# Ledger of designs, part 4: VHH binders against NADH-ubiquinone oxidoreductase 40 kDa subunit, mitochondrial (nuo40)

Target 1, 349 residues: NADH-ubiquinone oxidoreductase 40 kDa subunit, mitochondrial (nuo40), of Neurospora crassa (p25284)
Amino acid sequence: ISDVTITRTGKPIIRNQGGRSSLGGHTATVFGATGQLGRYIVNRLARQGCTVVIPFRDEYNKRHLKVTGDLGKVVMIEFDLRNTQSIEESVRHSDVVYNLIGRDYPTKNFSFEDVHIEGAERIAEAVAKYDVDRFIHVSSYNADPNSECEFFATKARGEQVVRSIFPETTIVRPAPMFGFEDRLLHKLASVKNILTSNGMQEKYNPVHVIDVGQALEQMLWDDNTASETFELYGPKTYTTAEISEMVDREIYKRRRHVNVPKKILKPIAGVLNKALWWPIMSADEIEREFHDQVIDPEAKTFKDLGIEPADIANFTYHYLQSYRSNAYYDLPPATEKERREDREYIHML

## First folded at step 1 (VHH)

Design h2 (framework vhh_8h63_2)
Fold by ESMFold2-Fast, scan of step 1:
Structure h2 (fold): chain B 349 residues (1-349), chain A 124 residues (1-124)
Amino acid sequence: as target 1 above (349 residues)
Amino acid sequence: ELQLVESGGGLVQAGGSLTVSCAASGFTFSSYAMGWSRQAPGKERELVAGISSGGSTYYADTVKGRFTISRDNAKNTLYLQMNSLKPEDTAMYYCARGTDYYEFSGDSLYFDYWGQGTQVTVSG
């Protein structure tokens, strides 16, 4: 059995319900495929029979994506976010482009503006130039051009820029994501001492990375999502303190909490970020601890996609099992090269 | 300490059979998808077989019908049984740890850790 859908540009989309092949398959480009969210999108698209184009910065980093090529057809193209020709080569043959590139912290080679605004602009210009059918741009929760947090402000300005260039852009604002080796559960579980400025009181609705991936795939097949803004968040509000307590229970440990006022911690983090290639923490990350998640009532949600998002509380055992069952064994630290490459990579939170 | 240690590689004649194994330690083996990838000199690495925590299997078209992946959760060991070996199967074979998309019954696998590899050489 096949489903046939006609896109806004008149192109037929054929999806095989029982097969891993697709007659009339799509070519999809995924910028930021090496990041947490990107890896899930690439696997979903390949499973649907899409030819997936993966722009990558470093030959070594593409090794983690080779596994996806066997599930579908994968084309890997070396690119530089500052090289317009390499971006254009990555999108010129594509039916859909996903921009998942983002920075959680600035580095001396990539500022928030370089990535979220200028990088997004170059990608959108290439998408428009080559008449790509669908463009899906991933922003962030709390995206507000007037935000005191540069991360939230630059994400919002990036949204404005891409929509000005490609008005039919689908904008997606995910809440903090949890999943395999995430930046939430894994980050909390990997430390002996938790360093904060706001006593872990910030509130948000954490979202399962797999649910966000499902939503992004569904957006490809649903033209009604064009020109829309989606906020993708989980079903329950938690503080970081509540999540940290769940982590402590799952790994059978009690970690020490150290709270340092932001007036003291932000200057120190700022100096470290300006001096180091791979910073330990950023001033903007500290400032974000003081901002609860604010929902845009005009944005669409998982309800509009017919998706019921998972509760993080139902997945803590699954994702933290390795920290508990390896009793008294810490996970080995990433190699120096792996840590540097991860922190140099542009990827979604 | 998280470790994946491959063994069982070696020299084999075309048409022969060989089994490679991977001993896993430092994590809950039964909770993870596992796989085998290979890389020959001058070629890119490719996934040849994968197995989910639930036992669902995947095989690359180049090895379908010839290779069989299996796991023993009680022994924390992954196996790859290779039959009807061809000279083009000559490669370094790497054991890999991944994650299941349980909602998709292992149709998609992500790998985050790789072993040191074991060399398989097929002569004709």
Scores: ipSAE 0.000, ipTM 0.140, lowest interface PAE 15.6, mean pLDDT 74

Design h3 (from h1 with A97T D98E L99G S100Y Y101D E102L W104F G107S D108E; framework vhh_8h63_2)
Fold by ESMFold2-Fast, scan of step 1:
Structure h3 (fold): chain B 349 residues (1-349), chain A 122 residues (1-122)
Amino acid sequence: as target 1 above (349 residues)
Amino acid sequence: ELQLVESGGGLVQAGGSLTVSCAASGFTFSSYAMGWSRQAPGKERELVAGISSGGSTYYADTVKGRFTISRDNAKNTLYLQMNSLKPEDTAMYYCATEGYDLYFDSSEYDYWGQGTQVTVSG
């Protein structure tokens, strides 16, 4: 039979036997929709009949967003994170707002503070002004205002700011995500030389982007998620070294690993970032290599949502098969013995 | 632990029918879009059919009108009903989620993903 959930503003959400939702008549705004996570939530909401408002900064990025399904509508609005009116236009007719905006590295035009704190503040103020029913703000694992990493510190300060403006905000802290076009498996597979400072020893529980997207969709209709903080992480702890070994086995390639102490690498990365238009590596990314994932025991998890998160080990073939040469395409992942044989003769430089 | 187990493949005569199924466990099946992909030896893998969490379906032009995808959320099972089978439909058929093809690998990494073989003679 059907379950009916009434939102704070009186709009029904119908969930049929079999777990499908009908979101017809609901409008969702997704800030940061062009990113990895954003694409999943946008398509998920649209396929369920939701009207999805996608604020975009760059028409180039807009061209890469493909929405499937005839049930929902997609409305694309040009906005500027520094223009309050453009943010307000994006949220004024929305039943739910998702803030997925973030930066992995600072640029001349946008610092971490500009995006994670000031940008989040402006979005939260618009949400409060137009009395939006649900506000879901995506933070990060290791969010700590006293962190040595600017990324983690500014994400934590952003959480504090949005909660002060909109107390019912649902805060989501995803672990490092894997999936199509991720910055984990794809990043490791696409390089010939791996440059690190901490020998790839950092530990974390990588999470499937699809599981995070499912959780975010549930937060729209599940009122028990209001005012809560969720840490969304995968079922097993891995080091980057372990994941890199899975990648090497899967793609049948030997890659060279170079480890440079952070006292030397951070200044070089800072200079290169300023000298080059496109950053190769940021100083803050190097600092994050020295911070293991710390789980907040007071935060809610996938268990509270009834979701069983996927293990990255079950997806390495799927996401990495395109990096194999034709000679290796149909073979199982390389064994430890095969990798040792390759190390004797061949290094990809 | 996410598991997708395909079954129901076999040998069938040209013009015949066959249903393959995929049993899902370790995730909230009803909330995911599901699909079927296939790969014949020496050919590229192709997405054959998909079904959203809401029940909307899509099909590759090569199978449109002949294949029907369906799901049973109570049983966590995905189906592909194949009618008017042609020799060109001979392939390993793989279960997929969110429109992406998946091979099920064990955590041991030396195990190769399963699929179900469909062979059309004639």
Scores: ipSAE 0.000, ipTM 0.158, lowest interface PAE 16.6, mean pLDDT 74

Design h4 (from h1 with A97R L99Y Y101D E102I Y103F W104G D105V S106D G107Y D108Y Y109M Y111V; framework vhh_8h63_2)
Fold by ESMFold2-Fast, scan of step 1:
Formats: sequence, C-alpha cells, structure tokens
Structure h4 (fold): chain B 349 residues (1-349), chain A 122 residues (1-122)
Amino acid sequence: as target 1 above (349 residues)
Amino acid sequence: ELQLVESGGGLVQAGGSLTVSCAASGFTFSSYAMGWSRQAPGKERELVAGISSGGSTYYADTVKGRFTISRDNAKNTLYLQMNSLKPEDTAMYYCARDYSDIFGVDYYMDVWGQGTQVTVSG
C-alpha cells in the first residue's frame, strides 16, 4: 500500500511501504549537508528516493559527503552564502529546503550575525521567492534574542527573520548532540587536559544526532509540523562533569581538569582567536559554559513525532571504545566484512 | 527490557529453503534498522542482510539473490527467507538492532539476540 501526500502547490507524492518515493522523487535541498547532522539527513532522504541538492562551498567540503542508496539522486551545486544568485539556484526546483548552516565561533570572513541572521534571511527569501512547499530551519537550544551568548542570541534572531519571511517555516532547536565524530563525547575523550571556566557544571539533555536526523526526515512527510517549533532533547539531564566522568570510566584513562575563571580565559581566547587563522577556543564558547539548557514549554518535542530519544549513557561504549587502553568488549564484535560493507557504500563526488 | 528472540532454525538439505524470524520487544521496532548476522565455527561473524526503518535493504554478496530480508512492523517481527541453501550457509544466525538506521554511515548494532542454528547438509 502507498501513502499519498499532497504538497502545498498541489503536487501529489506517493510513497510505498518500503519508503521509496515515486513521481520522479521529492527534491530536497540541504544547506549544511556536510556537517554532523547534515550527513544523516542527506542519507535518509537519498534512501527514501529523494533527489537531494547539496550546496557546497569547496571541493574539500564536498569530498567528505558519502551517500548510500541506489534510488536517490544527488546534485552538487557550488554556492556562497553571500551570493544570493547561488542560493536561489540551489532552491529553485526544490519541494523542501533544510537550513542546517551555523557556526560555533566567528571568523574574519563570517560573524555569527552574517551566518545565523543574514545567511538565514537570504535562504528564506529564496525559499519564498520560488514558493518552496516546506522550509525546515535548524536553530539551537537556548535560542533567546536577549541571550548574553551571541550564538544563542543570533540563532533566535535568525528564527524571527525566517518566520517573518516564510511564516510556515518549521523551526528545530536541537540540544547538544552526541554521535559519530561528535563535539561532545569525542571532544572530551580526545584531550589529555580539560580546560573549563565553569567547572563543567552546565546542565543539558544531550540528544543523539540520529534521533534528530530521524525527526527532520519525518517532518518532510508530516504537514502538521509546518509553522511549528520543535525542541529536540534527550530523556535525561546531565552536567558536562557527569558526562566527562562517564568518558573517563569508559576509556580507562585519567585526565587533568583545569578550571580558569572566565575573566582571565575569555581575554586570552579573544587574543588567540585574532592571532590564529583558526580559533582554539572562542570567547562565546566560554560564555556558553555558564548557561544551562532552558526548555520552552510551548515548543513541541520528540513525543509529538512518536520518537523515543536515546540516553547518552547507553552509547558511551560504542563511541569511545577506540580510546580505550585496555581491551574489554561488552558487545558482540563487528566482523571485518561488516566494516568493509560500511566502506563499500556509495561515495557521491 | 530490550529483547530480540530468534526462531525457525533447524536442519535442512542442500538446495532447500528455511525462514528464520526475530521477535522484538521493549522498543519501538518500526523506528530502527534491523539486521541478520551469522557465524560459523572457526569463521568471523558476517553481516548477511539489513533492512532500514524505511524499508531499504542490504545483502552480502555471499547471499545476494538467495536471501530476502523483510519486516512486519505491526507484529514487531524481522524475517530472513533463505532459498537455495548451501552447506557453507551453516551457521548460528543472529538478529540485531542497528541504531544508526543508515548502513555505511554509522554502523552500530546495539541489541543482539541469542541466535538460532541453521545446519545445511549435503
């Protein structure tokens, strides 16, 4: 049995029980496709038979994208976030647009405002201009236009701008994400000395990147998600200290923890950021250590999508086993053939 | 409690057919990719088939064209239909949950069954 979905423009989309789309496939544009979250949504869409348009900035960025699934078609388009024409070319023929573009730190070429506000505005304007059926914009937890953190403040202002241009936009605010090559578990495990300003006391509900990717894919087929704001967070609250302790137990290593007051660390980070072409750490990242995750009770959650989010505690072994100094294996071992099969999946350009 | 229980294994003659099944409980079955792995004495464990939450399938070259993986989300059950069985298909067959739902990007089998023995005589 096929499921029929009618787009906002009246175009029917037919899906069979196996998840394959028909009628030439649904066309989805994913800005930020090469990031942690982007890779998951691109592969999910391609496996569903969608034509996936991936705007990319350079060859190096493009080379890190791997797509599985024989029925999906992937179209790579070179773009520049400051070039309105290149953005328009990326969305012109799309049924849905995902904006996953964001920065954790400012650079000489792009400030938080340039990316989160101005960049989002240009994408939303292109989406509106070409009357795209669905627009899904990924924001962040703690999005608040009055936040002391520029990252949170600019993400919130980006939401406001996008909604003013395209009122039907679905806004998604993911909690700090964990998963393969994450910036949480792997960041903690990869360092010998942990440098903080708030003693790792910040609280949040870490979310599995796979659960967020599943939610984003589901939003494509569920028109009830239009105009809604979703906060996607995991089932349990942790401090970074608790997660770091789980990491220490899992990797069987001891690491030094150094806490430096933000009055001292922020100026140092600011100077180093200006002196280096890439920052070791940003002043805003230090400020974010002082902000616990605040849940918006008006926002929808995974419960509204029928998804049960995973607890990070159940994944520490899998993501951290490569950092272990002692061999102890709690799960059945993957074979060399299983690892080879993973590597044989399609590499698209 | 998360649990996978395999059944349907047994002794079959070369050229014959057999279907093994896996009953899942304790999680939302329809949200996860599922797979079948096998291990024969003295050999490494081999992933033979996988099926995503969306229904996309994968088969190892050794079984492609002979084995068919399927799922029944209403019954929380995974199936592996094995046709044209060969003596080299003799193995313990394990059902597993793949949390990643994306074969080739992030392979993670986090829940395993106890296995069901398939013996092919020639």
Scores: ipSAE 0.013, ipTM 0.357, lowest interface PAE 8.2, mean pLDDT 76

Design h5 (framework vhh_8h63_2)
Fold by ESMFold2-Fast, scan of step 1:
Parts: structure tokens; C-alpha cells; sequence
Structure h5 (fold): chain B 349 residues (1-349), chain A 125 residues (1-125)
């Protein structure tokens, strides 16, 4: 019922019947802990009795981290991706390191290359220097060093650099994620007007952040995941338009959709970024709207981990109920018939 | 090192005006976008106003037409002129500096850093 796996450092990982693990006595460092996925994995590791080291950039980001359940121990260390000593301090006593660091847009002081390539390189070098047992590096779907999207290209180049420094690195490429405080359902539900360039026609298999977190935790004790590349995606393909329609039905409102060709929208986004005015959209994000998810047939998947991923359609109520007015809170999602009837009578009361 | 010091808050009657200011040090002030956020009692923090390095401004719908953000690059100082104050404007006001980087899968909320302790604005009436 209980299986014991011994790490390279001699620490046991006890796995009970049903796949439950005990990580008591293990120390895990999570870079990017304040992001959506990072917050989830920190809570999962802490719940399993792990000591979690959380490197943070500043007090603001630290204040947004909420840990629930039994906490084994949380150690917060201030760091800077440009300060090698601060990175080394964050990993020197760890049995596993998770690199979840990434950004959606470049800034004047930090490009995609600075974060996804050079930052990943520095972390990998520290992991190798201190002989950390496991290194799990989170990349992205569509990671391709020749991609037209700098986000996808730099994530792929980061994978190459990390593997060259630490060959046993487990690489994880999650599809667009949904969950608590996501950038998909929450983003769609929180806006009155939806601004796009590709008519929301991009296709992908959205994945539940909980499933990705479960996979990342399993990778710690499953040595068969070392040196492997995983693509973690949900069971069904959707367009953003289909997901937006689900959101509209769930929250009982219609929103205006404005589509602007990318040859017009990208320059405008570029000018806003150059002015150092906080970016509400980036040129690269606009370009990503024109790229469907491409699955790498050589990569491993949730099937190889024995995990059955959730369908986003089963979670729209759970994540979107707070966007309903009190009058609609207990109602089922609006049907196509109800939406058509509302449209026909909108100027009649 | 990097420091933001807010001042100018206080008690004011509904319909009144206040100017809060932020003294910045430890970075090249003129090169960064700056902003003002507030946190009302029992509510989450919201960005109410922003100004780019080039002087372009943003205002939340709740304050648009009543608040004016401005900057003095020679004095490394950010200002928020608040007019026609309402009881709903009661909050702790924080000076915000544009993030030099964001490591996490980005949420636009991480676009600004908050380094100061804030200045309390209380509107009676």
C-alpha cells in the first residue's frame, strides 16, 4: 500500500495507496510562486508536508500569495533574476526546484530573452552548481525556437538552454490554463468590450490549473519523468469564441466584440509599450491570436501520468458565478432560446 | 534604495478637495510610468490613476473627471489632485511605480510596484 522512493540525496518519498504522497523532510523551491500556477503548486507541496522556499521580487508580490491547509514550512527569500547570488541562496538547500517564471509582454528593462532564456539559464546553473535532485522547468504550448511569436520562441530557446545545463530537467508545456484568477475565464468575464484581431478563432485545448499542479507534484517523486518533455492540455479543442459564448451564457450578459486587424492593432500596442504606459495589450499577445495550438507528437501527456484532465465546460459555473448579479445567481446558464428571445425584445422592455 | 513616500492625506468634507503627493527616490523617475492606487475599507485595491513617462494619463471610471494625476520630473514627485470628493473615496492611497520586470505569467495587476506605506484620505459626510 505504501511505496518508498529514495531521492539522490537519500530522502524518502512515501506514496500510499491511491497515489497520495508524503513529502515531509523535502525542501522545494518554487520560482514564480506568485503566478496562477505557482500559487497552486506551493499550496499542494505545503499540504504534502514539504518545506517550500518562495523567492519573491518585492513585498507587493509577496502580499498576494495565499497559502491554505496545513503548512509544513514556508521560507520567503528576496531575489533578483539578475543577481546570481540571490538565485543560488534560493536553491542551495533544495531537493527540487520548480521554474515557473515567465512573462506575457516585454518591458523596457526586461525582454522575453532576459526572462525566458537568460533567467532560466541562471536558475539552471544554480541548480547544477548545488546538485539539486530534481529540476522541473515550465515552458509553454507551441514552444518552437522558430516561432513568429517571441513568447513561444523564447520559451523554446529557454528549454534548450536549461537541458544543456541540466540534462535531467523535466520540461512541461501547459496549454492555456483555466482556474481561480485565470487569464482566460476571468479575463473574458471581467470586460464589457472584447478587443481582438482574429475574431476569437484561435483553437486550443484549455487545461485546468489543478490538473497541471497535480502533474507537477507527481513529477517530483516519479523518476520516469526525468529528462522527459510533457505537453499538458485538456481533453477538448475550443476556440476563444466558443469559450466566450459559454461565459456569456453563464453570466447572463451580452458583450460587445470589436475586431481590429493586426496590422493596425500591433503598432498601437507597440507605441503604448514604448511610452512605458502599463500595457493593456502587447504586440506579441496580438500575434499569438493567429496561432492555433500545435501538439508535439513526441511529447508525453497526462495519459503518461495516469491523470484524466478536466473539461473547461464543467467548470464555467464554479469560476464565473461571482460575475452574476444576485437576480441570476441561482439560475442555470442562459440557453440559446433565451438569448434569442432577449435579443428580439430588447427595445420593448 | 528605491523609496516612495506618500503625503497630503487627511480628513475632508464631502465635496471638498485634497492633493496627495509622492516623493520618489532611488531610481530614474522620469523613465517610469507612475500611478495611484487606493484600498477602501473591506475592499480590494484598485488603480485609480496612471501617468506614463511621456505624460499620457489614465483614470478609472470611478474618478474620471474628478481626479487629475500629474508629475514633476525635476522634483521626482507625483501628484493626485482630488476634487468633488465623496465618502466612497475614503481609502488608503498608495503611490505606484511601473514594474521593471514581471517574472510570473503576467497579470496586468503586476504592472505596478507599491513601495510606500500610503496616505489615508477620509471623506466625511
Amino acid sequence: as target 1 above (349 residues)
Amino acid sequence: ELQLVESGGGLVQAGGSLTVSCAASGFTFSSYAMGWSRQAPGKERELVAGISSGGSTYYADTVKGRFTISRDNAKNTLYLQMNSLKPEDTAMYYCAKEVTYSYDYGDYEYTFDYWGQGTQVTVSG
Scores: ipSAE 0.000, ipTM 0.166, lowest interface PAE 11.7, mean pLDDT 75

Design h6 (framework vhh_8h63_2)
Fold by ESMFold2-Fast, scan of step 1:
Structure h6 (fold): chain B 349 residues (1-349), chain A 124 residues (1-124)
Amino acid sequence: as target 1 above (349 residues)
Amino acid sequence: ELQLVESGGGLVQAGGSLTVSCAASGRTFSDYAMGWSRQAPGKERELVAGITSGGSTYYADTVKGRFTISRDNAKNTLYLQMNSLKPEDTAMYYCAAGPYDEFTLYSEDEYDYWGQGTQVTVSG
């Protein structure tokens, strides 16, 4: 039996047995669609019959999007975060707006404040102006306006600004995410030399990007999520060191680990990020290494959505198999004993 | 539309191997992501493996390293090769199909078509 929910704008959402939904006739705008999380939510919405509006900065970013479903259901609009008219045109006909725009490091053209505060403000103002049914704003774990990390602080100030403009905003704070071409497993696997400041000792509950995408899709039709703050994290706490060990086992590679105190590494990282062509840690990313994930007990979680999040340990093979050499491709992951034997041999040489 | 029929189930000793197959008829098999779920007596249904048309795979933690999913688009057939079987693997195994994309690999909710199942019993 289908369950029908009528949105505030009068559009039906049909949910079938087994948790499937039909979002036919709904229009969703996804700011930040070209990022990791954005790609997943766009594909979920398109699969459910939604018309997806994708504001994009340039053609390069647009080309990274993979969408399932009818091409006529995807509308790509060029926009500039500093151009209010382009934001309004992206939002005008939407039933739901997702703001996934963020920066991991500041650039000459965009500071953290420009993106997380001013950009979010302009999007929220457009959402309010056109009386959009649902607004979902993605923040970050550890969002705290008084944080020592500018990333966490500006994300928290962005939350405050969007709530003041659109009180019904659903705020989502995802933990560090893993998935296809992520900034966690892929980042660890793609480098031979790992440069850290806190010995990879930071603790967090990594979350599967698919679970976050499922939660975001549910927030469109589940009115109980309006005005709520959700912290979305995985079921088990890991250090980056533990995750790095899982990566080593899956790819059968040895990597150098160099730990440099943050007072020395932070100034250097800012210069290197501008000079080097490969992605490396920013000064603020280094500062974030010293901050374990802190859970807000007042926030809602996956439990409130009826979702059981996946453990990263179950996905290392799937996401890392492409990093194996041909000789190791079909072998099971290296055991702790095998990795220990390799390390002992190197110490003997 | 799409119809799925499982076969190859049976009795097998602990530590043994078994291959179950799923034959698809109706719509083009290659348009679908395919998966295997199982349901043991008194337990909830569990997605154990998934595969896209391009060959990307997913495995549940409980079967990782022991089970291999594969497909033959020319024969419209999905396979699950089960090695090092444990008594805990005893279940009804269901074949499933959903929209083509990588995202269907991870959740039972993403699959639209299901077979009637084939029983696998592991003694030991």
Scores: ipSAE 0.000, ipTM 0.202, lowest interface PAE 13.5, mean pLDDT 76

Design h7 (framework vhh_8h63_2)
Fold by ESMFold2-Fast, scan of step 1:
Structure h7 (fold): chain B 349 residues (1-349), chain A 122 residues (1-122)
Amino acid sequence: as target 1 above (349 residues)
Amino acid sequence: ELQLVESGGGLVQAGGSLTVSCAASGRTFSDYAMGWSRQAPGKERELVAGITSGGSTYYADTVKGRFTISRDNAKNTLYLQMNSLKPEDTAMYYCASDYGWGSEYLPDYDYWGQGTQVTVSG
């Protein structure tokens, strides 16, 4: 076996030094590059020698993305999800396209349907039009077109639309992700009072954002991932309550937990989000509290990629150290790995 | 930072066997792909074997059937069992880890051990 793989377009992918790949001559477009997962995949692709095309909405958003290394080249293109020409310009020279665009909550200008269905459709159409070699579309755990949660339902409908336009699309459904500045550990740690509707009883297998990013990079060169659906989840099931208890122990605090029926909390969340500069909780996020993670046994997993996912319990100290009270802040220093994981965020921003 | 220390190199007669090992110290050794590369004088560096966190293996054509890569996550140790050694296998053998992707960037990223010399005489 050669350490070289040739893509359909004749470009080499070289696996070198420690199982890493070299993607010199490959161009990858990453929609949603400024998000948590997007930052990791952009950095990995650039480090492997890929030219990375980053569609961005405005100059402020572009400021949050830094890519370093001598092997890759970064091309930034202004785009609008409602402008077909700008999407086409972003993909026309690419060997692979990653669609990581998503919304946690709807706004006046972008509904879940606008982003997850119509936006995904336009990207898939552009990918098909320019005959891109690989298309990787990131959906979500619990993707179900009949879901009571708009987020899960629109993600599932997006999968259907994308697969109908580009049948070879690789669909990825990540579980709730943890990592630097995540929407899980940091969200739980950053609030003084935890406001819920389901007593934090929802169950899921949280997954490390770095493991998901590694899987996405592998999907570029691993032809066996084409046309497949992957569910990427961590090795152990937790409730949000269990994770919140881990957070409380790591930050040496105990926050007050208030449970309010969703019939009352959903209207209140809507009003609060409109009055606050940052969203605390959306109505659909409250509805998602009532949905445990359901595993699709027909979907492929990290096992099919030869990746062993990390357990969130091994990372709570690392990601939460900065949230400790003054009395506990001076505990022994984090490990070198923990400090380097902090640097990953800085280098990608 | 993940520290990699290779050992087990030495002088071996053609047709002989040798096992090189790589001791890794780091918080999550089991989460990372590991590999062995080699470089002979005047030649390009060659990846000879790789192993994923889940245990899937890769071998270069030059060593397939003769070399076996394995890992012991409990001991944070990577192994390369080399059988039927040939003079052409003479090289510095380097252990590498794809640790903390994005934690360090090339060229300032040093993910390699110092290497261990394997010399095959015949």
Scores: ipSAE 0.000, ipTM 0.112, lowest interface PAE 17.6, mean pLDDT 73

Design h8 (framework vhh_8h63_2)
Fold by ESMFold2-Fast, scan of step 1:
Structure h8 (fold): chain B 349 residues (1-349), chain A 123 residues (1-123)
Amino acid sequence: as target 1 above (349 residues)
Amino acid sequence: ELQLVESGGGLVQAGGSLTVSCAASGRTFSDYAMGWSRQAPGKERELVAGITSGGSTYYADTVKGRFTISRDNAKNTLYLQMNSLKPEDTAMYYCAADSTIYEWYTSGQYDYWGQGTQVTVSG
């Protein structure tokens, strides 16, 4: 048994038993496809029959995208965010456009404003010019144009610009995401020393990247999501300290934690970023450590989409198993008692 | 939503055969691409076999010709028939399901994972 819905542009969408969709005949453009979230949505859309257009900036980024569908369903287009023609070429034949482009830190070639505001504006203008059926723009949790964090402020200003150009835009604000090759669990597990300014006290509801990807796919065919703002977050609040403790238990390793006051750490980060070709630490990333996740009660959530989000605590083994040593590989996570006992003995050596 | 439970692991002698099974709970098993991954102590997780919702199969070079993956959608069960087992096949074997993968898998791109079943091959 299948349900059929007709989109604004007259294309049928077939939903099969179990909630699986058939999106044959739909073309989706995914800006930022090589990022964590982008890889999930591309594979999901291709699997369900979409022709997926993937704008890429360079050949290295293209190599990180894993394609599991028919080759004829994926179209790779080289683009530059500063080249309007390349953006238009990526969008002109699409029924839906996803803008997942963002930066965690500024570079000499791209500031937060260049990417989150000007880049989003150019994409939205192309979407409007070609009268695309659906436009889904991914912002961030804590998006606030008056935020002390440049990342949060520019994401919020990007939302305003996009809505002014394409009023039917669906705005999505994901919480910090966990998943394969994430910047949360893998970031914590991959370092020997953890360097912070706020003692890992920031609170948020981490969200599974697969749940966000499912929501984004639903937004393609669910017209009730048009013109809406969604905040997508997980079911349980954690501090980074609690997540770090879960990581330590899973990998059976003890990492040193060094907390450096913001007044000292931010100037050092600023000097190093100017002296080095690549940033090793961002002043804005340090400032974000002082901001807990704030929920907008007026925004829609996973509940409005009928999706039950996963708890990060159920996935630490799955995503962190490769960081374990041979001696601990098959064991359950280390208990609090075991961690205390190990810490005592390490200090005696 | 989808829950996966592996069974059939155990101790077997080199050159022997073993079948591991994965039982899925839920009404959407037939919509998922399924796979078997293994992880030995000190090694990264390796995808050994995959099967799409349509029945197309993939095998890692290390097991090609020795292992056979199959699915029974009526029983919501995935199977891995392992023949000519080697000591190097000793690992924890995990069942995985992913709604977005249909021709080829990579470890770590899965929606659901089971708890694993241990397979030990003695020489």
Scores: ipSAE 0.000, ipTM 0.121, lowest interface PAE 18.6, mean pLDDT 74

Design h9 (framework vhh_8h63_2)
Fold by ESMFold2-Fast, scan of step 1:
Structure h9 (fold): chain B 349 residues (1-349), chain A 124 residues (1-124)
Amino acid sequence: as target 1 above (349 residues)
Amino acid sequence: ELQLVESGGGLVQAGGSLTVSCAASGFTFSSYAMGWSRQAPGKERELVAGISSGGSTYYADTVKGRFTISRDNAKNTLYLQMNSLKPEDTAMYYCARKGYSYGTYWSPKSFDYWGQGTQVTVSG
C-alpha cells in the first residue's frame, strides 16, 4: 500500500499505491522556473509538500511565480548566471536541482554558449560542491554538438559538461512542447500572417508540457532514472503545416502564409534583432525549420517511465478556444467545406 | 576555463622516438575521450590516435604499431609515444577533447576542442 524509496543521501520518499508522492521535508531548486515547463514542475512539487527554491533574475520573473505555491513553501532567491556565489546559495540546502534554463535566441546580454554551456557548468559545479542528491538537466530534442543550429549544438555541449561534473545527472530532451501559452499552438494562433522559410514541412512529435512535468517529478523519486538520458516526445509525428491546419479549423480563421528562402530571411531576422528591444524572429529559429526531429536510439522514453503521452490533436480545442470570436466560441472545429465557403464570401464582399 | 597545452615536440632523427604530452584543465579529464591529430604543411588535419575514458584506443593505419596513446587521469595528462619515426611524420601535433556525436566515434568532426599544437620534425 505504501512504497518507500531511500535517496542517495539517505532521505526517505513515501509514495502510496496509485496516489501522489509525499515530498514533505524535501527541498527542490528549479532554475528556469518562469518558463513554460518550469511553471508546471514548480506547481507539481509544491502541491506534494516540497519546499521549492526559485532563483530569479529580476522582479518581473519573481511576480509570475508568487501564486504558485499553495501547498508547499516557495522561496525566491535573486541570482545571476555569471555570479557563482548566487548559484551556490540557490542549491546549498537542496535535495534536488532542476536546470530548465535555456534561450530560443541569442541576445546582446546572453549568447547560447553563455546560457547552455557556461551556465549549465556553473550550476553542475554547485550541485557537486554541495553534494545534492539528484540533478536533472533539461536539454532539447535534436541535441547534437555538431548541429548547424547553435541552439541544438550548445544544448548538446551543455549535456557533456554537466555529465563530466556530475555523472549521475539525469538528462531530459523534450520534443517541441504544447500547453497553456506555449510557443507552438499560441504562436500559430496569435499570428495573422505566417512567415516561414521551409513551408512548414518540418516533422516532429509534439509533447504535452504536463506529461514532461510528470516525468520530471517522477525522476526525483525514481532512482532508476539516475545517469540516464530520456527523449520525451508525443505519440504521433506531425508537420507544422498539419498543426497549422488544426489551428485554422479550431479558431475559424484563415491566415496568410508567406514563405521566404532562408538566404533572404536570416539576414532580415538578424537586422530585426539588432533594431528591436526584443526579437520577433531569430536567424537560428529559421535554421531550425530545416531540421526534422531525430530520435537517439540509446535514449530512454516515456515507456520506461510508465507514462502514456497525450496527442496534441486531443487538446487543440482546449488551448485555442480563447482565440475564437464570440460568434464561434461553442461550435465544433470548422470543416474543409466550411473554410472554402468562408473564402468565397470574402471574395464577394 | 578549458585548456589543452601540448609539450615535448622537437627535432628527431628518422628511426628515433619522441613522447609528446598534453596537460588538460578546466574540465573533468577522466570523463572524456581524448585524441591526437596532426597537420603537415600543405595537408589536411589527420586524426592519428584516440583513447576513450575507459582506456580503449584507436590508431590511424599510418601510425598503427608505431605510436602508443595513453592517459594519466590523476595528472590530467594525455601522452603520445612515437616510435620508429619517419620524415612523413613531420607535422604540428594537436591534443583534442572528444565531444558527443551522432554515429561517428573517431572522426575529426567528433572533437569539440583543440590545443595550440607542438611541432615534431623528423630529419632523414
Scores: ipSAE 0.000, ipTM 0.132, lowest interface PAE 18.6, mean pLDDT 76

